# VH-VL binders against Transcription termination factor MTEF1, chloroplastic (MTERF1), part 29

Target 1, 262 residues: Transcription termination factor MTEF1, chloroplastic (MTERF1), of Arabidopsis thaliana (Mouse-ear cress) (q84x53)
Amino acid sequence: AGETSDTGILFREKLIYLQDLNVDPHKALRVNPSLRSAPISSVVSVETLLSSTGLSRPAVGRILDMFPDLLTSDPESEILPVLRFLSNEISISEQDIPKSISRCPRLLISSVDYQLRPALTFLKTLGFVGRDTITSRNTVLLVSNVERTLIPKIEYLEEGLGFTREEVAKMVVRSPALLTYSVDNNLVPKVEFFIEEMRGDVKELKRFPQYFSFSLERKIKPRHRLLKEHGILMPLSEMLKVSDGQFNHWLLELRLRSAERR
Below, E stands for the ipSAE of ESMFold2; O stands for the ipSAE of OpenDDE; V2 stands for 0.75 times the mean of E and O plus 0.25 times the DockQ between their complexes.

## First folded at step 9 (VH-VL; framework fv_libivirumab)

Design W05 (from Z05 with light chain G34D; at its last look DockQ between E and O 0.02; V2 from the best seeds 0.00; counts 0 for: pae E 4.7 > 2, placed apart)
Fold by OpenDDE, look of step 9:
Structure W05 (fold): chain C 262 residues (1-262), chain A 124 residues (1-124), chain B 112 residues (1-112)
Amino acid sequence: as target 1 above (262 residues)
Amino acid sequence: QVQLVESGGGVVRPGRSLRLSCAASGFTFSNYGINWVRQAPGKGLEWVAIISYDGSNKYYRDSVKGRFTISRDDSKNTLYLQMNSLRTEDTAVYYCARHPYIWSGYRTFGMDVWGLGTTVTVSS
Amino acid sequence: DIVMTQSPLSLSVTPGEPASISCRSSQSLLYSNDYNYLDWYLQKPGHSPQLLIYWGSYRASGVPDRFSGSGSGTEYTLKISRVEAEDVGVYYCMQALQTPFTFGQGTKLEIK
């Protein structure tokens, strides 16, 4: 009597397993239709490999929920190469691999040959070498499209701001996050405000590329307005690195000093 | 074999209490939400209550709210229904039914395992 | 509460012929454009209910291929392509979108 493998039971078991991993079965099945026919063992194998890196089960679940295609991926041919790339080519420590993956899960669904390695090559040309090499903190740059995402930012800094390639390279190495910001929604508005409203010198942006990490509406504009009202000029770094409390305190002190000189 | 077995049914007078049990076997009990569904004689199915797989959520039909309490003991693979202030309209066969939970709240993919039911008769 | 309405309430079918049961809900059972939270159950005479269909169109384990569920939103249909003697019983639709879960009135299927 051939044990009619109750495909329905197996399917439900798989869904329960996904739930246990905190993976949305609906989303998973929608995004990855192959999951319907895939054995549970496939999912388990992926989980096992990811867990072996030091990722917690909740973290694994989050990643798999984010990228359901991984549920039916081949651990050896699709996932392991990425891990090896991070270890061998980026020289990320074993301890930092799970951190890297957690911070940028997209690494796992990126091609080593067509995305990660080319990105690395490009980044090296910008100065991400030696002490300034890519770390677990900025692996997002590896999953960024060089032509569509990274180069336009470089071009804006060069052509828009008149910086040399060398200057731009120094800026991005110092502040890698620059390469993650939108040109149109972040860089351009901030530059315009700096030049037009603050009447700042563009050279200051070279010295303080972190300017672009601060909120224009919540921090830069309000602080500038306050300073302007009081006729106070200060470097961007001094203006923006301090806490709101410190800034206010400083402003008060400056006012007092100004009053004393009159 | 996956199985649910209800017990605790009987004949009681209105206003009395009864505790039903549902013993689970053959599966990981803690992975499943469990329902009580009842059927009055000659009538259709009526959902009564559900408890989530981890026991964190309980829901009841309005007619039993405040009178019935659903609970579970995972160490014993047992579901319970404490029925207080019983009414004649509570007379029914009571089924426990496994309801596999999915990631999205209490939503599930069907009550796939049912017990044989236990009979509760409330009569004066 | 979501009201479930089945039609017909009784059906007499000749063995080998198809059968169709409709279920209507008072509100859409579609959740996040993913799945319809509608189940179909069969209660055979003298037996406990059994799951036939979940999520509107997915067959439960052990359910023959002659059973199919379709529909979306507020309208659903259970079809039996070729009715067999063993299909006799009362069929119920149930919404599982929100508590309280609510059943249809049931459809009694009999063999002619």
Scores: ipSAE 0.057, ipTM 0.629, lowest interface PAE 3.0, mean pLDDT 91
Fold by ESMFold2, look of step 9:
Structure W05 (fold): chain C 262 residues (1-262), chain A 124 residues (1-124), chain B 112 residues (1-112)
Amino acid sequence: as target 1 above (262 residues)
Amino acid sequence: QVQLVESGGGVVRPGRSLRLSCAASGFTFSNYGINWVRQAPGKGLEWVAIISYDGSNKYYRDSVKGRFTISRDDSKNTLYLQMNSLRTEDTAVYYCARHPYIWSGYRTFGMDVWGLGTTVTVSS
Amino acid sequence: DIVMTQSPLSLSVTPGEPASISCRSSQSLLYSNDYNYLDWYLQKPGHSPQLLIYWGSYRASGVPDRFSGSGSGTEYTLKISRVEAEDVGVYYCMQALQTPFTFGQGTKLEIK
């Protein structure tokens, strides 16, 4: 009478299971409506496969809460191929597989054939091979689309910095985080400020790509302004790697050197 | 559909050898670890050995270590137990049993598929 | 080796009545990943064993909901809410935490 097809004993068991894993059942059902009709045994089989990689139960719950579509995935046809790709094609050790998944759970919902392998193939052409190969620490690069994401970042670094494709490839291999930054919201504003306001030497960005990891408004601009006000030139690494306290101390020391020259 | 079938049991004298086989069908054999479990007549269950999905890890109960060898041939979807220097205490029904999704090592959940067993009798 | 102790070793139950079987381990079966590595198996007369419960409380596929598992650490219980004739056989707990994997002695369930 007041019951729906999804309020039976089996449905309640599934809700209790999800709550015990710290998966929000309402969110999961909204994101993945197929979950209503899925047998609990199928849902538990996903937990089973993820646990077998060495992930803790809290980590499994977190992943399933982030990506509820996994709750209705077939472990053998949809999840296990990703794990084998990481193990066999990337050569990530069994010990490091759960770390890679925890750092980038999106791997588990990514097509091996249409996303992960094409990305790996492209990254290899840039020089991500041998000792510079993809590891469990940077598998996030594999979930980036080659044509829509990776190539535009490479092309912007090439055009914006005036480097050859080979030079940009070497730079990103040494500093893979460059391929994680937004072109429009990070790379462009920082390159423009460096060239136009700081009048910087482009070769320094090749040497210190960590420049792009610092806040333009909170660190780069304020420190540049202070150095400019005092007529001080400082390498980017010295300008940006130090704390505010160390930077202010260094600024005082340089003003003392300036006073001694007079 | 999903099935394990043991063979190779028989009656042998102490000190002899037997090779048990476990044929798998209906699932991707190379994804799973497999156990041997035995049961002496009128007695309880006793775990014997496990092999990991890729064959890289093998574990045995102490009483068979050095005498029994577990192995797998993924091209034939077959698990083996080579039993050497058999003793009367090895008389049992031998089951193979699948552990689902043994990705690393041997630690996972329950043996979800069991064979029907093959009988090994070691007597004078 | 982890010793598994079942209680009772035998029980006789009127159909429709509940049954409860206890299993105690000499060491905690709770692993660092927060799973309890304790299985329950039923061996019906003349048959190979079948999995009922894993991780202490997870019901295997096809197992009726009248079977439930509970417990953590060193103490585990299998409950049958209403025993049916098809439930006769020997029930085993097993620890799957570390090799050698070890079974309890078995609990024989009969219909009275």
Scores: ipSAE 0.300, ipTM 0.694, lowest interface PAE 4.7, mean pLDDT 88
ESMFold2 (binder alone), look of step 9: mean pLDDT 91; pTM 0.942

Design W06 (from Z05 with light chain S61Y; at its last look DockQ between E and O 0.58; V2 from the best seeds 0.00; counts 0 for: pae E 3.6 > 2)
Fold by ESMFold2, look of step 9:
Structure W06 (fold): chain C 262 residues (1-262), chain A 124 residues (1-124), chain B 112 residues (1-112)
Amino acid sequence: as target 1 above (262 residues)
Amino acid sequence: QVQLVESGGGVVRPGRSLRLSCAASGFTFSNYGINWVRQAPGKGLEWVAIISYDGSNKYYRDSVKGRFTISRDDSKNTLYLQMNSLRTEDTAVYYCARHPYIWSGYRTFGMDVWGLGTTVTVSS
Amino acid sequence: DIVMTQSPLSLSVTPGEPASISCRSSQSLLYSNGYNYLDWYLQKPGHSPQLLIYWGSYRAYGVPDRFSGSGSGTEYTLKISRVEAEDVGVYYCMQALQTPFTFGQGTKLEIK
C-alpha cells in the first residue's frame, strides 16, 4: 500500500521532486493538503502511469500542476479507468490518447460513472453516434455537466432560434463546438446581432451553425458593415468561411458582375 | 500478495518444443505488460520478449524471432512462452517480469515484480 | 543493438563505506518524452533480480534511500552511500529504450 512521509528529509525530497517536474509545490499543497502525508512513491506512480500514455515529462508536469489532486490519486483505480473509457468506449487510438488528455486534462479528474459516461449517453441522444461519434477532437464535451451546461445550451438554441430539439441536435452534431460556447458571451450576442442588425433568417443559422465559431467583433460585424455599405447580399458561408483577402475579392467580383448586367 | 510463478521448464533435445507458463496473482493482470527474461548458467541476464497489457503488441529478441511466441490469457491470469526449434544456447533459467502501472506495451518502465524462474535445459 | 558496458565488473567494499558502479550505453537512452530509459537491478545470491532504479534516477518501491542513480544520455551511475551485508550480489544496468532490451555484463559486489 503506502505509508505517509512527512519527516523533514522525506518531505524535502517530495518538494524537490515536484520542482524538478515543474509543479509549484506551494500551490499543490494548498490545493491538495493530502499531498503532505502522501509517500513520494505514490506520487511518482502517478507520473509513471501518465508518462506511459506517451505524454512527455513537461506535459505530465503541466497536467499535475493544473490538477494537483492527481498527485494523491491511485493510478490503477482512479486514473486508469479514465484511460480505458477513452480507449474502449470512445475508441480513441493509443497514439491519440496523449493528445486527447493534453487538449482536455480535466478528463483525468472526472468520474467515469458520474460524469463521463452520463455525458456520453446524453450526447448519443443528440446523434453523436456512428459517423458522428465523439472523437479525440471534442472530448471536452464529456467533461461538461449534462444538467448545468449541456442542456441549458440546447434549450437556448431551441428558444432563441425557434428550432425543434431535433433541429438543434442536427446543428450540434454537425458543429460540436456549438456546445462549447458561452450562452451569455457568445450565443446571445451573435444571435441578437444576426436578427436585429443583419435582419437574418434563422433558417440560415440552422444550415450554417459555424456562424457561432467566428468572432463577432473581428469578422462578423466588419464584413456585414462592408456588405451593407455596398448594398450586397451574401450567404453566411460565403461571407464568413473565407480569408479577408478572399472576402474582398468576392465582394469586388459581385460588384463587377452587378455593374456588367446594366 | 503480488506474485508471478513460472512453470513448464525441463530437459529437452535440440529441435524440440517446450511451453512455459507464468501464473499471476495479487494484481489486476490485464493492466500490465509482461516480459520474459532468461539467464544462462553462470551468465548475465538476457531479455527475451515482451507483450503489452492487452496482447496487441509483442516484441522479441532477434535470436528467438520465428521460434518463440509470447501470449497471454487474461481470463486465467497467465502468460505463456511457446518455444519451438530449441537450441542449446536457449538453455537458461527463464523469468517472467512485469511493468509498474504501464499503459504502453513497448517501452519498459522498470520490471518491478519477478517470478522465481523455471529452468530450461536443451542438450543432446 | 544498444551495447551496455558496466565498470567495474567486480567490487569489494568494506561494510559502511560507499560504492559506485558506472554504466555506459552505445547510444543515448534519453527518449523524446524527456525520460532516460535506464534501469538498475540487483540479483542477490540464489534470488531473482530485483528492480532498484528506473529512468536513471527513480528509486523503486521499497528500495532503501542509500541507493541512488544519476546520469543521462550515455553515462549512468549507481551509488550506494553505505554498503550493508544485504547488498551483496550482482548489479545489472539495462536499457529499456528500444528492443531488444539489453543488460550490462553485471558487477559483482562483495564484502571485504
Scores: ipSAE 0.407, ipTM 0.724, lowest interface PAE 3.6, mean pLDDT 88
Fold by OpenDDE, look of step 9:
Structure W06 (fold): chain C 262 residues (1-262), chain A 124 residues (1-124), chain B 112 residues (1-112)
Amino acid sequence: as target 1 above (262 residues)
Amino acid sequence: QVQLVESGGGVVRPGRSLRLSCAASGFTFSNYGINWVRQAPGKGLEWVAIISYDGSNKYYRDSVKGRFTISRDDSKNTLYLQMNSLRTEDTAVYYCARHPYIWSGYRTFGMDVWGLGTTVTVSS
Amino acid sequence: DIVMTQSPLSLSVTPGEPASISCRSSQSLLYSNGYNYLDWYLQKPGHSPQLLIYWGSYRAYGVPDRFSGSGSGTEYTLKISRVEAEDVGVYYCMQALQTPFTFGQGTKLEIK
């Protein structure tokens, strides 16, 4: 009778602890059934390790709520290897580790041997080495599936746009976000618009791969329409890097000048 | 069972040397930072030194700098404290204590596992 | 060095009554990650120290809920809601924000 009462109390304490950490206990128990029998010390140990990286408690809570399986992970064998991988193999500084984790929590639930290291190896072949190595800002590439996510982007740039491997490598190193964009929903539509509507030279995309980071509907198309109305052609970089305010101001000036000439 | 066991204490004269050991068991030793904490007879606790999980960082209290050296042998799951030029004020029970999951330096969870201590007496 | 100051240095408590120990640091122990790096330890007579509270307010595993820690910055308090005979010993606060780690003087808790 005493043991059953104790287990109930301990379980309640665990739930309270999760709530205090801003982790939804119901979700956590649903997603991670092992949590029910796990001692509270397991949760605490995970929190401790994550916090030791410099993560705030709210950040830790968010991560654990997002990935309840972490709550019963072995800090030493499952989490620490990821941290060490980031530090030792990626050479991310201690101060940037928490930033990396916050930006890409999926790192913590990724296998070093089967996901992170293979991804790194592939990325190195694309030129992510030396000064162009992976940083805390693009660790998402480490959790991307090489075959399903990264390679299709490379193939599109090579086969779809006719770029060489070397050219593509230079592009993605300059703009790593290229590897995170959907081919069908982002790259293809933007390329089509650039070639067909803007009558652009595909070579310009090699020089300005950041083109793909801008919204087609909210920025590229509207600005192009305005420029077209005024019979103005300009490089993509000049067209897109300026703020909306700067662009509008510039356009206004052009209009005024045109009116003066009439 | 997680435990730390200190050894190597004894009685020595001032100026002599002594080497303390702390044997770890029940956990992955190489993943933890380890401290030495001492307590003089009838006095409070005093932090002495810490070594990081990989041994790359060592910190000491000022009074033992240059005299004491903290080290570890992960293959033996053992922490060491080499004490040279011992002084009477070094007389104390010496504890080793674990800091769980030291990642960013020494800022982490509290010292959650302590040894039973080993006694060092420095007397003329 | 960060100086830790405890008060009182000794406390005699009747079993079942509450106890409170204060700890002051010479500088803030709040780190950039939002945690206060203040620990509480108990050393029972003839035993090694044991961790009670970490990060100012979190109980270590196995520590009874009658123990609680509070505070932030430079002021901290350890409370025992109902003192038991097994709570006899010397309590220490320790800052773990930076080396050298420094302990308070200790507070001896006795039973009346």
Scores: ipSAE 0.197, ipTM 0.689, lowest interface PAE 3.2, mean pLDDT 91
ESMFold2 (binder alone), look of step 9: mean pLDDT 91; pTM 0.940

Design W07 (from Z05 with heavy chain G105S Y106G; at its last look DockQ between E and O 0.65; V2 from the best seeds 0.00; counts 0 for: pae E 3.1 > 2)
Fold by ESMFold2, look of step 9:
Structure W07 (fold): chain C 262 residues (1-262), chain A 124 residues (1-124), chain B 112 residues (1-112)
Amino acid sequence: as target 1 above (262 residues)
Amino acid sequence: QVQLVESGGGVVRPGRSLRLSCAASGFTFSNYGINWVRQAPGKGLEWVAIISYDGSNKYYRDSVKGRFTISRDDSKNTLYLQMNSLRTEDTAVYYCARHPYIWSSGRTFGMDVWGLGTTVTVSS
Amino acid sequence: DIVMTQSPLSLSVTPGEPASISCRSSQSLLYSNGYNYLDWYLQKPGHSPQLLIYWGSYRASGVPDRFSGSGSGTEYTLKISRVEAEDVGVYYCMQALQTPFTFGQGTKLEIK
């Protein structure tokens, strides 16, 4: 905005800089056209802030390639507030700040006031407090919109499974990944298959919410078909938590025992 | 208008104490680590001490360990150096200097803002 | 302690001509995050030091582009492509990798 320069020498320096960071210059310019007019010193200042947290240069390059809009962000007014939110309001230690960013780079493009803090406040109402507070390992929950994303997932678990708000809150605190799954593309199809095809008891989903982490097409359906084909009943945890090798071993053992009893 | 201003220097006898202050303005003090650097008359620069942004890490050159204490008061935007058991070799101009970002304690880069210095003279 | 050695200790340079100052560390200043923790400072006569270069080659804000830093590991160079009268003073390299942070001896630059 205040200083723009795009002379041949300065623009070539910017391209060389991006290539040295392993940021695709064509992609970056396409996604963030303002990068053309940005001074190289402004672009370098973003690397400087990110690296100061302890991130490696390859990690910084990966983040900037993933989110090229960061290349024209003001470090002090747009990025540092996120870092201070993580340190002061989430209480993430200095040594864990770079880990949190590496696990969820989208934090860096999120508004503290309009996204991160509202999400934290909502998550606390579900029980993400004390021992169960948000840590550097699950900050991804903070980048989800409360009204458009988090609440609909909570409401589906209540209405779709028939659980109370308290029961759903306990489920998501125990298994925070539930708040990362799409209602339409993950939760609904897996609940429908469990109820309609597997004829399952929804209370088992409360006990084993990890069911939603497994591929419907690559794991749930194939294993269910094999068990049904051989007339075998198996709890979800035994069916899904084990490797293909262990599953096949147990399937063979159960089939042999069934044949001996007939 | 980012500034660091030192004060508290003076002339003292060996074995006495002084407290230096460094007042910060124009930036968010609690985001930065701050150093003390000194320069004896006619000599080069010598790093003395650093304190991290949250005060959790403090490091000193060996010749001042046990005699000097670095501290910060973020409510007053002020850095301090308490200098006890002063020796003639502590005679120098003392500068405070910040580095741009302070998430990596114990390593630093680019002391980008320096004060004008305050003179400490230790003489009998 | 990491020892920093500058060469030369003094320079006399004709205005408009280039200058080069080298700095060697007794240990590598390259950290595992990929950055070289080496600064260059200029102290003009009667003034406080001012930052020129950080991380070996990154120019500080407001530093003219005639100043450049290069090197990695244990060897670093500060170059001035065209020396001007305002460049007079003492140049210091400093390692900032580990405490105690240490400066080179300084290089006095004068105009012929």
Scores: ipSAE 0.383, ipTM 0.681, lowest interface PAE 3.1, mean pLDDT 88
Fold by OpenDDE, look of step 9:
Structure W07 (fold): chain C 262 residues (1-262), chain A 124 residues (1-124), chain B 112 residues (1-112)
Amino acid sequence: as target 1 above (262 residues)
Amino acid sequence: QVQLVESGGGVVRPGRSLRLSCAASGFTFSNYGINWVRQAPGKGLEWVAIISYDGSNKYYRDSVKGRFTISRDDSKNTLYLQMNSLRTEDTAVYYCARHPYIWSSGRTFGMDVWGLGTTVTVSS
Amino acid sequence: DIVMTQSPLSLSVTPGEPASISCRSSQSLLYSNGYNYLDWYLQKPGHSPQLLIYWGSYRASGVPDRFSGSGSGTEYTLKISRVEAEDVGVYYCMQALQTPFTFGQGTKLEIK
């Protein structure tokens, strides 16, 4: 009777601790059943290691809430290797480690050997080396599946747009976010609009791969419509890099000039 | 069993050198920063030096800078403190104590394992 | 260097009674990550120091719940809810915010 009471008390304490850390205990227990029998010290050890990187407690809580499996992970064997990988193989600075983790918490639940390192190897083949190496801003690429996520983007750019491997490599190094966009929901629609509606030259997409970072519905289409109505053509970079206010102002000026020439 | 064991203490004259060792067992030595902390007879604790997990960073108290060198051999799971130009004020029990991995400017969360200490006596 | 000041330097406590030790730092030990880099250590007679509390309020593994740490910024307190004979020794606070790490003077706890 005494052992059961102690277990119950300890369990409650663990739940309270999780709540204090802003981790949903119900979700955590559902996602990570092992948490039920794990000592509170396991949770504390993980928090401690993560916090040691410079992460704030709220940030740690968010990460642990997002990935409850971490709550029962072994800090030394499961988490530390990832941190070391980021530091030693990616050369992320100590200051940027917490930023990297905050930006891409999935790093912590990724295998170095089976995911992160292979991804890095692949990315290097695309030109992510030297000054173009992976940074804290692009660590999401390390957690992307090479075969299922990265390669399809490359293939689409090659086959869909007719670009060479070298051209694609240059594009993705210049705009790494390209590798994070959905082919079907982002790249294809934007390309179709560019070619069919804008009657653009595909070569311009090589020069301005950032095109794919802009919203089709909120920015590209509306601006194109306005330009078309006024019979104005401009490069993608000029069309999309400016603020809405600047764009409108520019459009007005162009209209005025056109009117003066008539 | 997680353990740190200091050795190398002894009695020396001022100006002489001594090398302390701290042998680690029961844990992955290379994952931890390690400290030297000393305690003069009848006095409080005094931090002496720390070495990062990979040996890339070393910090010393001012009074031992230039005289003491902290180092580690991960292949032997051993921490060292080379003490040169010893002074009478260096007389103390010297402890090694581990710290978790130090990510930023030496900030950490507690020395959780301590050795039994080794005695260094500097006397004329 | 950050100066750590403990008070009292000695206290005598009856078993079962509570004890409280104060630690003051010359500058804030609260770091930008929200943690206070203040540790408490106990050195029992004839033994090596042992970690009691880290980050101001976190108990180290194996430390009884009768020990608690509180405080933030420049003021910290170690409390023992019910002092036991085994709690005899010298207690030290230490700042771990920056090197050099610095200890308080120590507080000697004795049993009446």
Scores: ipSAE 0.544, ipTM 0.792, lowest interface PAE 1.3, mean pLDDT 92
ESMFold2 (binder alone), look of step 9: mean pLDDT 91; pTM 0.939

